# VH-VL binders against q9h9l3: the designs that were tried, part 205

Target 1, 176 residues: q9h9l3
Amino acid sequence: PRKMVAIDCEMVGTGPKGHVSSLARCSIVNYNGDVLYDEYILPPCHIVDYRTRWSGIRKQHMVNATPFKIARGQILKILTGKIVVGHAIHNDFKALQYFHPKSLTRDTSHIPPLNRKADCPENATMSLKHLTKKLLNRDIQVGKSGHSSVEDAQATMELYKLVEVEWEEHLARNPP
Key: E = the ipSAE of ESMFold2; O = the ipSAE of OpenDDE; V2 = 0.75 times the mean of E and O plus 0.25 times the DockQ between their complexes.

## First folded at step 10 (VH-VL)

Design P63 (framework fv_unasnemab; at its last look DockQ between E and O 0.12; V2 from the best seeds 0.00; counts 0 for: pae O 12.8 > 2, placed apart)
Fold by OpenDDE, look of step 12:
Structure P63 (fold): chain C 176 residues (1-176), chain A 122 residues (1-122), chain B 107 residues (1-107)
Amino acid sequence: as target 1 above (176 residues)
Amino acid sequence: EVQLVESGGGLVQPGRSLRLSCTASGFTFSDHYMDWVRQAPGKGLEWVAEIRNKFNSYTTYYAESVKGRFTISRDDSKSIVYLQMNSLRTEDTALYYCARDLFDSGYYFDYWGKGTTVTVSS
Amino acid sequence: DIQMTQSPSSVSASVGDRVTITCRASQGISSYLNWYQQKPGKAPKLLIYDASSLQSGVPSRFSGSGSGTDFTLTISSLQPEDFASYFCQQAWSFPRTFGGGTKVEME
């Protein structure tokens, strides 16, 4: 069995003017797209901007949200030792205040073969929504309710599976 | 022994509603995704809806032809999956199967019920 | 949506014959392809899952092959009980979609 998971996080704005991105939801799925983790997370600082349009996070979601420190521990326990797939995953790790080993990280926003398959420039950074539509013929992040981190994590995993063999071979020959 | 038993089918007029049920037994119901697949008389198979278990909730998927009209749900305590069908159309006429969705390397329907017939006619 | 093109729509064959059914996906679906058998008045029965894995209890004369977009179901030696309809189905993305079916008839 593949020890691979996909992660997607939603952030809210904290700090002065809400410019600090703080983790407010994290979703993790396995290779088959099954949800391993999906929790609302309470930032340690006051939320200034819920960024609901994008994050889907509302004030009521924070009522019973898991405190950040507890959530972080739960999430790291899941990620440890696994290949972690994400889109623009550096943002997720930053929000988690955790950095996964580069050799075990897969960022679908920086995989040239994936872009090539989507008829996009290999060195361009394409959105998850665009790649998902182009390659999987699915619409994600639709509507005004904000993103679904579970949906996004699942899409990310499926995208990676399209180029998994080729990319893993490439990485084996060219370790980061 | 795994068993799926559909019920709730019948004859209805267009615009009416009908609720189908599928009672499962012989396996841990909550560990499996469940699907509805229908087959119009003399036609092929058409996927209708799927309901998955999430970490703390359920996720549902629908065929475009039924989206907004049909709702799939489940009661894990009773081992039942439901299909609420509203605003029924003549083209919804079909034998409706309940299927267990299993995954190892992929997703597949390894067990099917005998089906329940839905006829929409004026 | 992913379209599944199944061919032929029907085939006449005799007992002992080798029967081949093809299924083509409109886009890559990896190995997320399943084959079902359906007899008149009965529910579909799973034959092959994940393109080439034989379902438990299914005779070894049934086999599946392929990946990506082109898939094949093969019956090495047709038996009397094999006269039925066969369907392929992709499980790569939503909506799930089936092929149009192939009816295997007695010659």
Scores: ipSAE 0.000, ipTM 0.558, lowest interface PAE 12.8, mean pLDDT 92
Fold by ESMFold2-Fast, scan of step 10:
Structure P63 (fold): chain C 176 residues (1-176), chain A 122 residues (1-122), chain B 107 residues (1-107)
Amino acid sequence: as target 1 above (176 residues)
Amino acid sequence: EVQLVESGGGLVQPGRSLRLSCTASGFTFSDHYMDWVRQAPGKGLEWVAEIRNKFNSYTTYYAESVKGRFTISRDDSKSIVYLQMNSLRTEDTALYYCARDLFDSGYYFDYWGKGTTVTVSS
Amino acid sequence: DIQMTQSPSSVSASVGDRVTITCRASQGISSYLNWYQQKPGKAPKLLIYDASSLQSGVPSRFSGSGSGTDFTLTISSLQPEDFASYFCQQAWSFPRTFGGGTKVEME
């Protein structure tokens, strides 16, 4: 349909005590869930904390990872001019050091109709895992070996498609 | 800059085999789905087969008329997509195009080679 | 699977004319429809993808519209280089299927 993609990024800890979040993997899928991009990304700074339980990233993934500057260029070419769907997407854009137009951004953690369909409070930020289980009857982010950014991006697109017609109409009447 | 060059066509007897190749250059071949589309003399276009990229498990799809006879494959290290054609029939006679398949906004063939001619005749 | 019915099969037109070609899918295909131009002895060239998106480098006189089952390719003011065959193609499901083509020829 529309020029629309979904994105999910994984971050590792850099800087003092690993407190800085640096991009280490990015996955982008098309409207139907086909994978457009999925690369491990080498941060310019020393990795202090792989955050493997959440990121799924291990030292071995960094050996042939794409350098940040190159990966960023590739990713931005895919995102530019498209509606980009994500969950808590501001974190992904921050890690990419990128500003995407608000009019073309869709954040599934801030779509009231989506929370309503899941019988969740509209004023709460619900996790991707919870919304996916409630609305798609699918378990994601299973186990303690890290998340799959491909799986997360696919789930995010599917969640958005549940409210796409309603939400696009709302945005047309109430431009951001 | 972007080039797709087909080769391997020729005159062949019914029931025989032929292998087509399409050599790609000027882009990151491994990121793209690749398709074969054919055109019989004086006729329209007929989609033959598709092979997806590594990110999408090299999944293959075929037109019903060629299922079980044709096999699409690719070698990302050489930037080549192949079409192995077995048990050829006279109705397989056509110009065979290799096409690059973009899938970021729907699915569409944005670049085509010049084609290679396959003639199946007794 | 999905049959693409394209009309007309041919049309005679003059430079400056508005030309309209239609394509009908036997099932709903949302916006997964592309339009290609083919000149004699040459490979097809992409004009429009995703029903209405103009391919880079294609003149703005070409436009696409429609969704679901009914689609239209319009050439607002025909130029000499536009005399060619035009094909629609659905990308909703496998197998991918093309319309029968429309030949735009000089009057």
Scores: ipSAE 0.716, ipTM 0.882, lowest interface PAE 1.2, mean pLDDT 93
Fold by ESMFold2, look of step 12:
Structure P63 (fold): chain C 176 residues (1-176), chain A 122 residues (1-122), chain B 107 residues (1-107)
Amino acid sequence: as target 1 above (176 residues)
Amino acid sequence: EVQLVESGGGLVQPGRSLRLSCTASGFTFSDHYMDWVRQAPGKGLEWVAEIRNKFNSYTTYYAESVKGRFTISRDDSKSIVYLQMNSLRTEDTALYYCARDLFDSGYYFDYWGKGTTVTVSS
Amino acid sequence: DIQMTQSPSSVSASVGDRVTITCRASQGISSYLNWYQQKPGKAPKLLIYDASSLQSGVPSRFSGSGSGTDFTLTISSLQPEDFASYFCQQAWSFPRTFGGGTKVEME
């Protein structure tokens, strides 16, 4: 059996008018929710907009942050060969400038059985906050000080566990 | 070379206290979980306590038989894990091992010390 | 608590024999099952983790299998250094629990 991890990232704005999303924090947890990686990351470009209300990233976090190239190497070593779970995970891989094999990728924003458990339309893209409240009876991303990528990664793994047996069987019968 | 060296065992009367220490070397101590496991004379292995790393808030867990009496702690700057054992009972008599716990894909004890003996008798 | 029932409690065997030890969990533990070897007066030594993964430096004659509740440690051809006690341990939940052990003895 393959090891499984969950990932969540926080981004800041770089480039013209701060519209480019650049990686500024990454958290990775194992199947049981233990933290394997949690670092603030210094983007290679000037930060135009910290996006603090959503990202939770502030200037002080960047003082000792790991440079992007180093952090990317550390993160990819952890992800290699593993099933990686995330929510809207395409955005996380884009920020990492990386493509994980589709057969080893699980996106909780696009799992019909999970939506069905939440009494949501099967093809709707539901927020992590909504799914977590409905299915785990937990409030995450509370307040206006930004998201916690550790909390979000942990919630993502717990959500996947609710459908893991069914969805893994489905994927075995319907390889991507 | 990974090493774990336990100390602090001895003979003590019921109701008394002992503090065990485990000194670690040869690896990045602060990255790992650490556990205590005991073995009564002629008996099998019994897990006692676990302390997690800084990333995981130094959270602690205990066997039911020791909850409220034993406290696991660590000092990452000295690479030492401790077991404070209060209100000792005769059934706590055992060889106490410290073990390194790897949690990346499972939770397993890949290195063990030689152990330190605790004898609780009247 | 998850009880780990290990059998047999002892086995007499000769060098070259195939030895099989079983471990049953009182509830499902997925693949979170480890195997340890212990010689008299020595600390336990990890052999197998995650049910079937061989620890570095452990001879390939040792193998582990199983998932869910039923697990097996196999020694394909017993060697003189393999006479020892063997313990399984679940890592699925707290408290961590060990099987009662299996002593492998020389006939």
Scores: ipSAE 0.232, ipTM 0.733, lowest interface PAE 4.8, mean pLDDT 92
ESMFold2 (binder alone), look of step 12: mean pLDDT 93; pTM 0.945

Design P64 (framework fv_unasnemab)
Fold by ESMFold2-Fast, scan of step 10:
Parts: structure tokens; C-alpha cells; sequence
Structure P64 (fold): chain C 176 residues (1-176), chain A 122 residues (1-122), chain B 107 residues (1-107)
């Protein structure tokens, strides 16, 4: 089998009014949910808004965080040549300033069979929290102290596994 | 040039303790899970224990035959994995191998040391 | 614990022979099965991981197949250096467990 990983990134607000999303944490898990990478990442720009309610990131996490350029190199070494699973993964790749081949990318926010299993419209973009609750009977992103990117990456991999066989067969017949 | 070198084996009486060490070199030790596997004279392989890396909270796992008696630990700064063996029994007599566990594409022991011999006898 | 039953326990073969070794798991282990070779006085060496993936540097005459509970290691044309013991190992669950081994001896 081809190697497969799941990724989830946390972003903080930089730039004017904190409107730019800059990478501040990245978690990558293997097919079984084991953590391959989990580091806080220091953006090269001044952080205007930590977005702590969602990101879970606080000023203290930046003190010994890995500089963006170094973290990016480490992350890309893990992702290169692998099937990468994520939820709304375009945002993660944008924050990484990285292009991953579409043939090796799996976005759980855009897999029609997954929405169908959750009794949701096939073309709707459903949140990771909703799909995880509906299909795995598990509550993620609980509380107000921020999300765990490890938890989110693990949930994303488990969601993909529910449709992996049928979706990989679909992609083999209909290459992107 | 991946190398794993076990040490600490010897002859010990039942009920006593022994600590094995495995010194790793030639790779980023802190990224890997590390395992101990033993082989009794003339017998097959028996997995003993695993310790995971920092990203996976140094989680430990043990074979039922050693649970409560053996403790696996590691020192990433020295690239050493340890096996503390307490309340030793004659059944623990074996050659003890240290093995590197690669987990990014599955779980398997891609490198092994030569082993260190533990003999539990009176 | 997942029990790994390996057969045969020994086989006598000649250079050029096709050798097949079977491993059965007491529970489904998906494709989390590895094969190791061990020569007398030596540490085991990884041959195949994840049921069918050939380890770098291992000759292509070695192949693995199977999924779930039944797995096979095949040596398509036995060479002198292949006389050794072979062990399967499941990596699906803890504790990790090995098969009893198969000794491939010269006929």
C-alpha cells in the first residue's frame, strides 16, 4: 500500500487587523493515528491575533517554537510522495506555502460518499466536528481553550478510512 | 551506518534484577519507537516491550509474561533505550535484542542489535 | 493476544526450488504482518513489511501476500544463502507476536 498521512494545522492572525492566516502549529499522524509531527511554529510576521478560542495557541507556545522555514522543511519531508488527508486541506497547504499534487490529496470536506454516510447533502461542506460526531460518535473541539490539531488530524484519518476503499477505487477510475 | 549495541547481560540468580542498555547511533534516535525482543536458547522470537517517541508521549507496552516486572525507558539525549528487569525467573533466560521500530509506513523492526545474553540460574 | 501459527515448522529444499511458508493469525490483522529471516548466530533481518512490501536491499525472489488472517512468504527460486529460519510477526495489536518459525534446510 502507498503511504498515507493526515494533517491538521492551526493558524494565527497576522498582517492588517490579523486577517492573514499564518501557520502556528502543525500535527501529522500516520494511518493508525500515531503522531509523526507536532510542533508549535513561529510565524515570520508579528502575531496580531492568536485566535486562541479556535487555535488553542497562546503567547507562551511561541517562546521555543520552531521557526517557520525550519518547520516547513521538516513537514514537507514527511508529506512528499505520500497521500495526504485533511479537512479543508487547501487552507493548510496555503499556510505552508506548499503545493501538494491533487492526485495525492484527499479532502474530507469534499468527499461525496462521506457526506452521504452522514445524511448530509453530497455537495455541502460539512465541519470536521459535525462529521466526526455523526459518523464516529465522538465529540472533538470541546470547550473554549482551543482545538487540538492532533485530535483533529486523528479524526480526519478515521473519517477517511470509512470511505477509503470506495473513494480510492473512484479516483483510480477517475484520476484528478 | 545504523548501529544498535546491547549491553548489561550476564548470569543472575532467580529473584534478582538486571538492567540492559542499548546504545543507538547513525540515525535520529528520538524519532523512533524502540523495542526489546528476546530469544530463549533453541527457541523462537518473543516480543518483550516497546517505548514510543516523545510525540507519542513515551507510551510503553509490555508482553504479558513480563508486565509488572520489566520496565522499558529511554534517554534521548544519550540515544539509549533501557530494559530494567526485576524479579527475574529462569524462564527469562534468553538472548535480548534491541530493535528499531519504524512507524511512518507501518510497524516493523528494520534494524536489530547483535543481542546481549541473560542467564537466570542458581 | 493474537496467536500466529506458522507452517511448516521445517522444510527440506534444494537450490532452485520454490519455497512457500504460511502464517495464520487468530484474529484479523489487516496487512500488519512482517517477515524476518534469521541465520544461525545472527540477529533477524527484515525481509517484507506490511504483508507484501519488499524491504530495500532484499532480493526480488522473496515475496509476500495475504491480508486479514492468512499470509504467505514465497521464495521463487531458493539460493544457497536462503537456508535459514523465517518468522512472521503481527504488528496490528499489542502484544506484538511472532510465529513459531520455519527452518529451511538443505535437502
Amino acid sequence: as target 1 above (176 residues)
Amino acid sequence: EVQLVESGGGLVQPGRSLRLSCTASGFTFSDHYMDWVRQAPGKGLEWVAEIRNKFNSYTTYYAESVKGRFTISRDDSKSIVYLQMNSLRTEDTALYYCARDLFDSGYYFDYWGKGTTVTVSS
Amino acid sequence: DIQMTQSPSSVSASVGDRVTITCRASQGISNYLNWYQQKPGKAPKLLIYDASSLQSGVPSRFSGSGSGTDFTLTISSLQPEDFASYFCQQANSFPRTFGGGTKVEME
Scores: ipSAE 0.476, ipTM 0.817, lowest interface PAE 2.3, mean pLDDT 91

Design P65 (framework fv_unasnemab; at its last look DockQ between E and O 0.03; V2 from the best seeds 0.00; counts 0 for: pae O 15.3 > 2, placed apart)
Fold by ESMFold2, look of step 12:
Structure P65 (fold): chain C 176 residues (1-176), chain A 122 residues (1-122), chain B 107 residues (1-107)
Amino acid sequence: as target 1 above (176 residues)
Amino acid sequence: EVQLVESGGGLVQPGRSLRLSCTASGFTFSDHYMDWVRQAPGKGLEWVAEIRNKFNSYTTYYAESVKGRFTISRDDSKSIVYLQMNSLRTEDTALYYCARDLFDSGYYFDYWGKGTTVTVSS
Amino acid sequence: DIQMTQSPSSVSASVGDRVTITCRASQGISDYLNWYQQKPGKAPKLLIYDASSLQSGVPSRFSGSGSGTDFTLTISSLQPEDFASYFCQQANSFPRTFGGGTKVEME
């Protein structure tokens, strides 16, 4: 089906010692890489650590950010009923306080055929950066200024397309 | 109720300009792509231009026959899409439709206006 | 540009007939193929999107099939309101292109 989207989120630190990961940006792209959603999100709790070196989130991004409750509603409306692709996607769903049906979830960090194409250990957990470099000849997440969730979501969809036919057939034979 | 209402058509001489407007209501305009499609008298449909939404940088696409002469734009605050038509030619004579495009569930024109007529003749 | 070749250009048919219209793309377009109906003096109306998905409010006598390059619109039992022109349209790539149309008229 063409009702497939890819998601990537950036998180900031909230709660005691800033150790809780809270959603601060979410990007969703369709099968062709068109952006369906891309907003900075204001967590419901006080931000203790922006984690800017990895998240790319700065204080100025929060000034006009969409409140978490509103953003979550917008995001879940897009995700409902769709196959959702992500990388280590359980972290994104946890930040959304949401569980997507496993039968409609695809995680590029745990697809053996994808690792095989990258000439990597088949059952290893591979980073998005490394898979993208090896399979798409592209550098993402360059430097220490933070990640782009749009860039990462687009890369995740492109990676999944490389194994889509094989992996969808596998899942049909082996329901999660 | 979704509505698309085109305006700005008329009779003009070759080489002149017209600006078409399409006023949208009944949906979240800023989420959608918007297109112009034309139909010459007694002829089939020809896609003219598309403008994408804010999340896709308002990227524009044009049919080769109008590239460089026509400009599509939008004003999300007013829910209006425009078609600026410069250097008009007799072959631009057509009924011009505004169409709503869906990006989320695919790419198709699910609602159309009634169109506005552009006639280019000397 | 992807050329969309639609056939036939016209069909004479009676109420109750099965009508089949074909559309061929000059290269693969996956399932990015839409069908529209247009009655004289009216705007086009979406019937089928993504090759086979029926638009809301469209009667089930309309169906679409195909993928890749060859697509078909079928009207299983023609009704009086179905006398109209029909257009296919590809959305795989720019420019978006339409078939030349098929006029379904009363025999």
Scores: ipSAE 0.423, ipTM 0.814, lowest interface PAE 3.0, mean pLDDT 92
Fold by ESMFold2-Fast, scan of step 10:
Parts: sequence; structure tokens; C-alpha cells
Structure P65 (fold): chain C 176 residues (1-176), chain A 122 residues (1-122), chain B 107 residues (1-107)
Amino acid sequence: as target 1 above (176 residues)
Amino acid sequence: EVQLVESGGGLVQPGRSLRLSCTASGFTFSDHYMDWVRQAPGKGLEWVAEIRNKFNSYTTYYAESVKGRFTISRDDSKSIVYLQMNSLRTEDTALYYCARDLFDSGYYFDYWGKGTTVTVSS
Amino acid sequence: DIQMTQSPSSVSASVGDRVTITCRASQGISDYLNWYQQKPGKAPKLLIYDASSLQSGVPSRFSGSGSGTDFTLTISSLQPEDFASYFCQQANSFPRTFGGGTKVEME
């Protein structure tokens, strides 16, 4: 069944010296890569470090951004009851202050068959950029102006689809 | 309550133009794809056109039979989707439905309007 | 274009009967297949989406199955309000295409 979405979030630095990661953008795509959600999100705490080189977030994006509590409600309505695909997805769930059932979670940074297809050690944690280049022959996260969470979510879904049949069968035999 | 209300149908001569409108209420219109589907008298359903939402660049798709003659568009501020029909032919005679297109799991039309009748005749 | 072949074109049935309608796609469409019901003079109503998912508010006597190219819609025990036309529709590729319809008539 195809009740599956992919998510990618961008975080900014809050708290002392900007060391706390707070949600500042979230993108969610459907199985075919269509965008279901893509909003800038205003953290409840003062932003100390926009981390622009990676997040792509600038002060201008925070003007009229959706407040965290409202954005969280919108996002959770989309994720609830669906298989959610992400890359190092625990960081996204932590930023959302959300628990998603492990049985419905797919993390492309921890799928041994995917690493195997990329000629990488099965138990290594490979970056989304590396796996996308090796398996999809596509360059993502290019340049110094920040990443596109839409592009990252789309790449993540496409990577999962390469191993979906094999991995779903594995999970059915070895429930998490 | 979700509601879709089509308007703009009527009797028109071949080669003329008509613009259909569909006014939506009861949901966040801007989040949805919108489609037009037609049904000729006593016949089955024929998909006509789709327009995607802002997140997906307002991309449009058309059936081959109407490509180049029909234009689908939308105004999110008014919650209206339009179908501009040019160079009308007798085979365009049909009841035209507006449909809400969900895309969170597959693609499907969960709500339809009652339709507006277009008759192309001399 | 993906052609949707629907069978039968019509069926005569009585209340309480089990009715099965089939739909075949000319190429693989995974489970991107929807079923709609249309009563005379009314707009179509969604019954089933993604081959087997029952739309909210639709009676449990309706069920869908299949994947790839072959699909079925089953009405387990026909009720008076079920005499209508039924259409399958593929949403795998553009243009979106409908089956020719099946009219379920009173015997």
C-alpha cells in the first residue's frame, strides 16, 4: 500500500551560541515526489545562528513564517498513520518534538541494501548527497546558498523506492 | 462542508468560446489539485484537464482531444478554478464536472460538483 | 494512453446478489486505480481509491482488489440504492482515463 510520504527539515541554531537545533522549514512529498507541504517555520526561541550555508534560511524567511505550534499541527496531520521516509530521520522527529511509530518509519541512512547498491559498507551511515550521486546520478545540495528541503525529500523518496520491495519484505519477516 | 459549484455552461455555436467557473468552499482550496471531467449525453466519463497547486508550480495537464483549445486556470484568492474553452466543436457537448483531486495517497477525486451543461450546436 | 477495459457493460441483478465488476489496464498501473458510482441525474461519487481503500462513509459491502493490470469491484449483497453505473479510473499516468462503465440494473 502506498500511504507513504518523505520528509526533510531544515534547522536553525537557537540557545547558547546557537547550539540548539530548532525547526525552521519542513518539506513533505508524496510517493511520486509531489509537494504536500513546504513552509518556513518560526521557532519559539530567538534565532542565534541561521546556519544559512546548510539550511538556506535567512532572516527574510522568518517574516510571515508559520509559528511552530501551528506548523507542527499541520505536519502531524499529514504524517499520522503513514509510512514516513527520511534520511537520519530521528533529527527531523526531534525538531518536531514528535514520536512516529518505528513500524511506520523508514530511514534511508540505515538501510543495508541501499548502501550495498551504492558499493558502500552495509552498516555505514552515508550522506544523502553521496547516495543520491551514486544511485541516481544526481547532484543535490550544490553550492553555498543552503540546501533545498524539497529536493532532499524528493531524493530520499526516490532512494527508498530503489529498495522498497526488498526492504518491506525484510521488515515483514523482521518487525521492528 | 465541502462544496463545488460550476457555472458558465450554455448553448453555443461551433467555433465559439465559453468560460466555465467552479467556486469552491468548505476547505483550503489552495492546497488541492483541481480537475475538469466531462460526460456526453448517455456516455461515460472523460477526463479533460488538471491544474496543480502552488507547491507544484500550477502545472497543467490536458486530454489530447482538447489540447490547444482549452485552458485550465485558477484564482486561489477567490477559490475558483476556470476552464476556458475555445474553438468549440459539437463533440464537446457534455455535462462538465469540477472535481477536487487528493494526492496524499495516489490521486483521486473525492468531491464533485453537480456539473454545468455545455451544448455546441448550430 | 492507458486504455481501461471494463466488464461487463451491464448486469441485471436482484437485491441480495453478489455483484463483481472487472477492470483491466492496457499496461501496469500499480494500485493507482479508483472506483466511482454514478446514479441517474447525479454526479459521480468516490467509492474506492488506490485499488482497495474504502472511502469514508461508503458501506462495507463495497470492496476493491487487484494490482498491476487486473482489478475488481465487489458488492457483497446488493441493496436497492446500489442500482447505478460504476466506473474505474487509472491515475498512474496522464491522460487520466476511465473505464467504459458498468450499469447495474434491476432484474
Scores: ipSAE 0.695, ipTM 0.869, lowest interface PAE 1.2, mean pLDDT 92
Fold by OpenDDE, look of step 12:
Structure P65 (fold): chain C 176 residues (1-176), chain A 122 residues (1-122), chain B 107 residues (1-107)
Amino acid sequence: as target 1 above (176 residues)
Amino acid sequence: EVQLVESGGGLVQPGRSLRLSCTASGFTFSDHYMDWVRQAPGKGLEWVAEIRNKFNSYTTYYAESVKGRFTISRDDSKSIVYLQMNSLRTEDTALYYCARDLFDSGYYFDYWGKGTTVTVSS
Amino acid sequence: DIQMTQSPSSVSASVGDRVTITCRASQGISDYLNWYQQKPGKAPKLLIYDASSLQSGVPSRFSGSGSGTDFTLTISSLQPEDFASYFCQQANSFPRTFGGGTKVEME
């Protein structure tokens, strides 16, 4: 069986108006929630908006941040060949400028059985915070300090584990 | 032909207990969620409880008005859904319907029983 | 809880009339709205599910529309057998909740 990891990234705003989402932190955890990777990442372009309220990223975090190209290499090495679990994971991959094979990707924001279990419309896009509260009775993304990518990655993995058997069977019958 | 037949209704005093049953036939019972919906005399419909089955485990949901007093359960081998009603109150007086929900993403009640009457009176 | 406000509570109409019943949710429920018909002494019957999908066997004179918070059940040409009570029901979240009902009576 392939190893499974969960990923969560935090982005800052770059570009003339800060509309470009650039990777600023990446956290990866294994099936048990152990942290495999957690680094601040320095974007190649000047940061215009730290988006601290959401990202938790501050200017001080960038002082010794890992350059993007180096970080990307480290991250890809971890992800290669594994099943990657994330929430709205397309954003993470976009920020990484890397796209994992669809057959090895699990997006908890697009798993109908997970929504059903949480008493949510199956085709709705629910937030990680909402699903975590409903299904795990745990509060994440609390406070003014912004998100914790480690916490979010761990929550994402725990959520997926709730529907893993059913969803893997579904995917086996219906390959993407 | 899909059929739902409720039973177990009757006259009871406040504080007493009653157990309702709904026997299903004409479909694969284990593929469907089951609900109880009640209707007080001359009043509208009120959802009471729902039970879902998955991987040999069950998830239950209750209206706030019955939470802690009513318990919904099911026996898939017998195609029966139950409603155990404890600590009954006068406001629980109603016709109780058993309703079938759909298997996948359907959250509507496409089949209903004829109902069983519960009267709570001192 | 999501409150479903149904209007009118009653309507008098004649055979052949166009009848419109509305249901408003206290918050967005997407298209998870169902309509039921209930005749005296009978169990409710599903008419419309998912806001606009017609249940099998239901006459085409019945139609549903709406999304989000505002929904409508329409009977294009009322028939004698359509005099009954009608209920909307949201299936977006628990607890499931019904509208107060609309009684369609003969004028």
Scores: ipSAE 0.000, ipTM 0.561, lowest interface PAE 15.3, mean pLDDT 92
ESMFold2 (binder alone), look of step 12: mean pLDDT 93; pTM 0.941

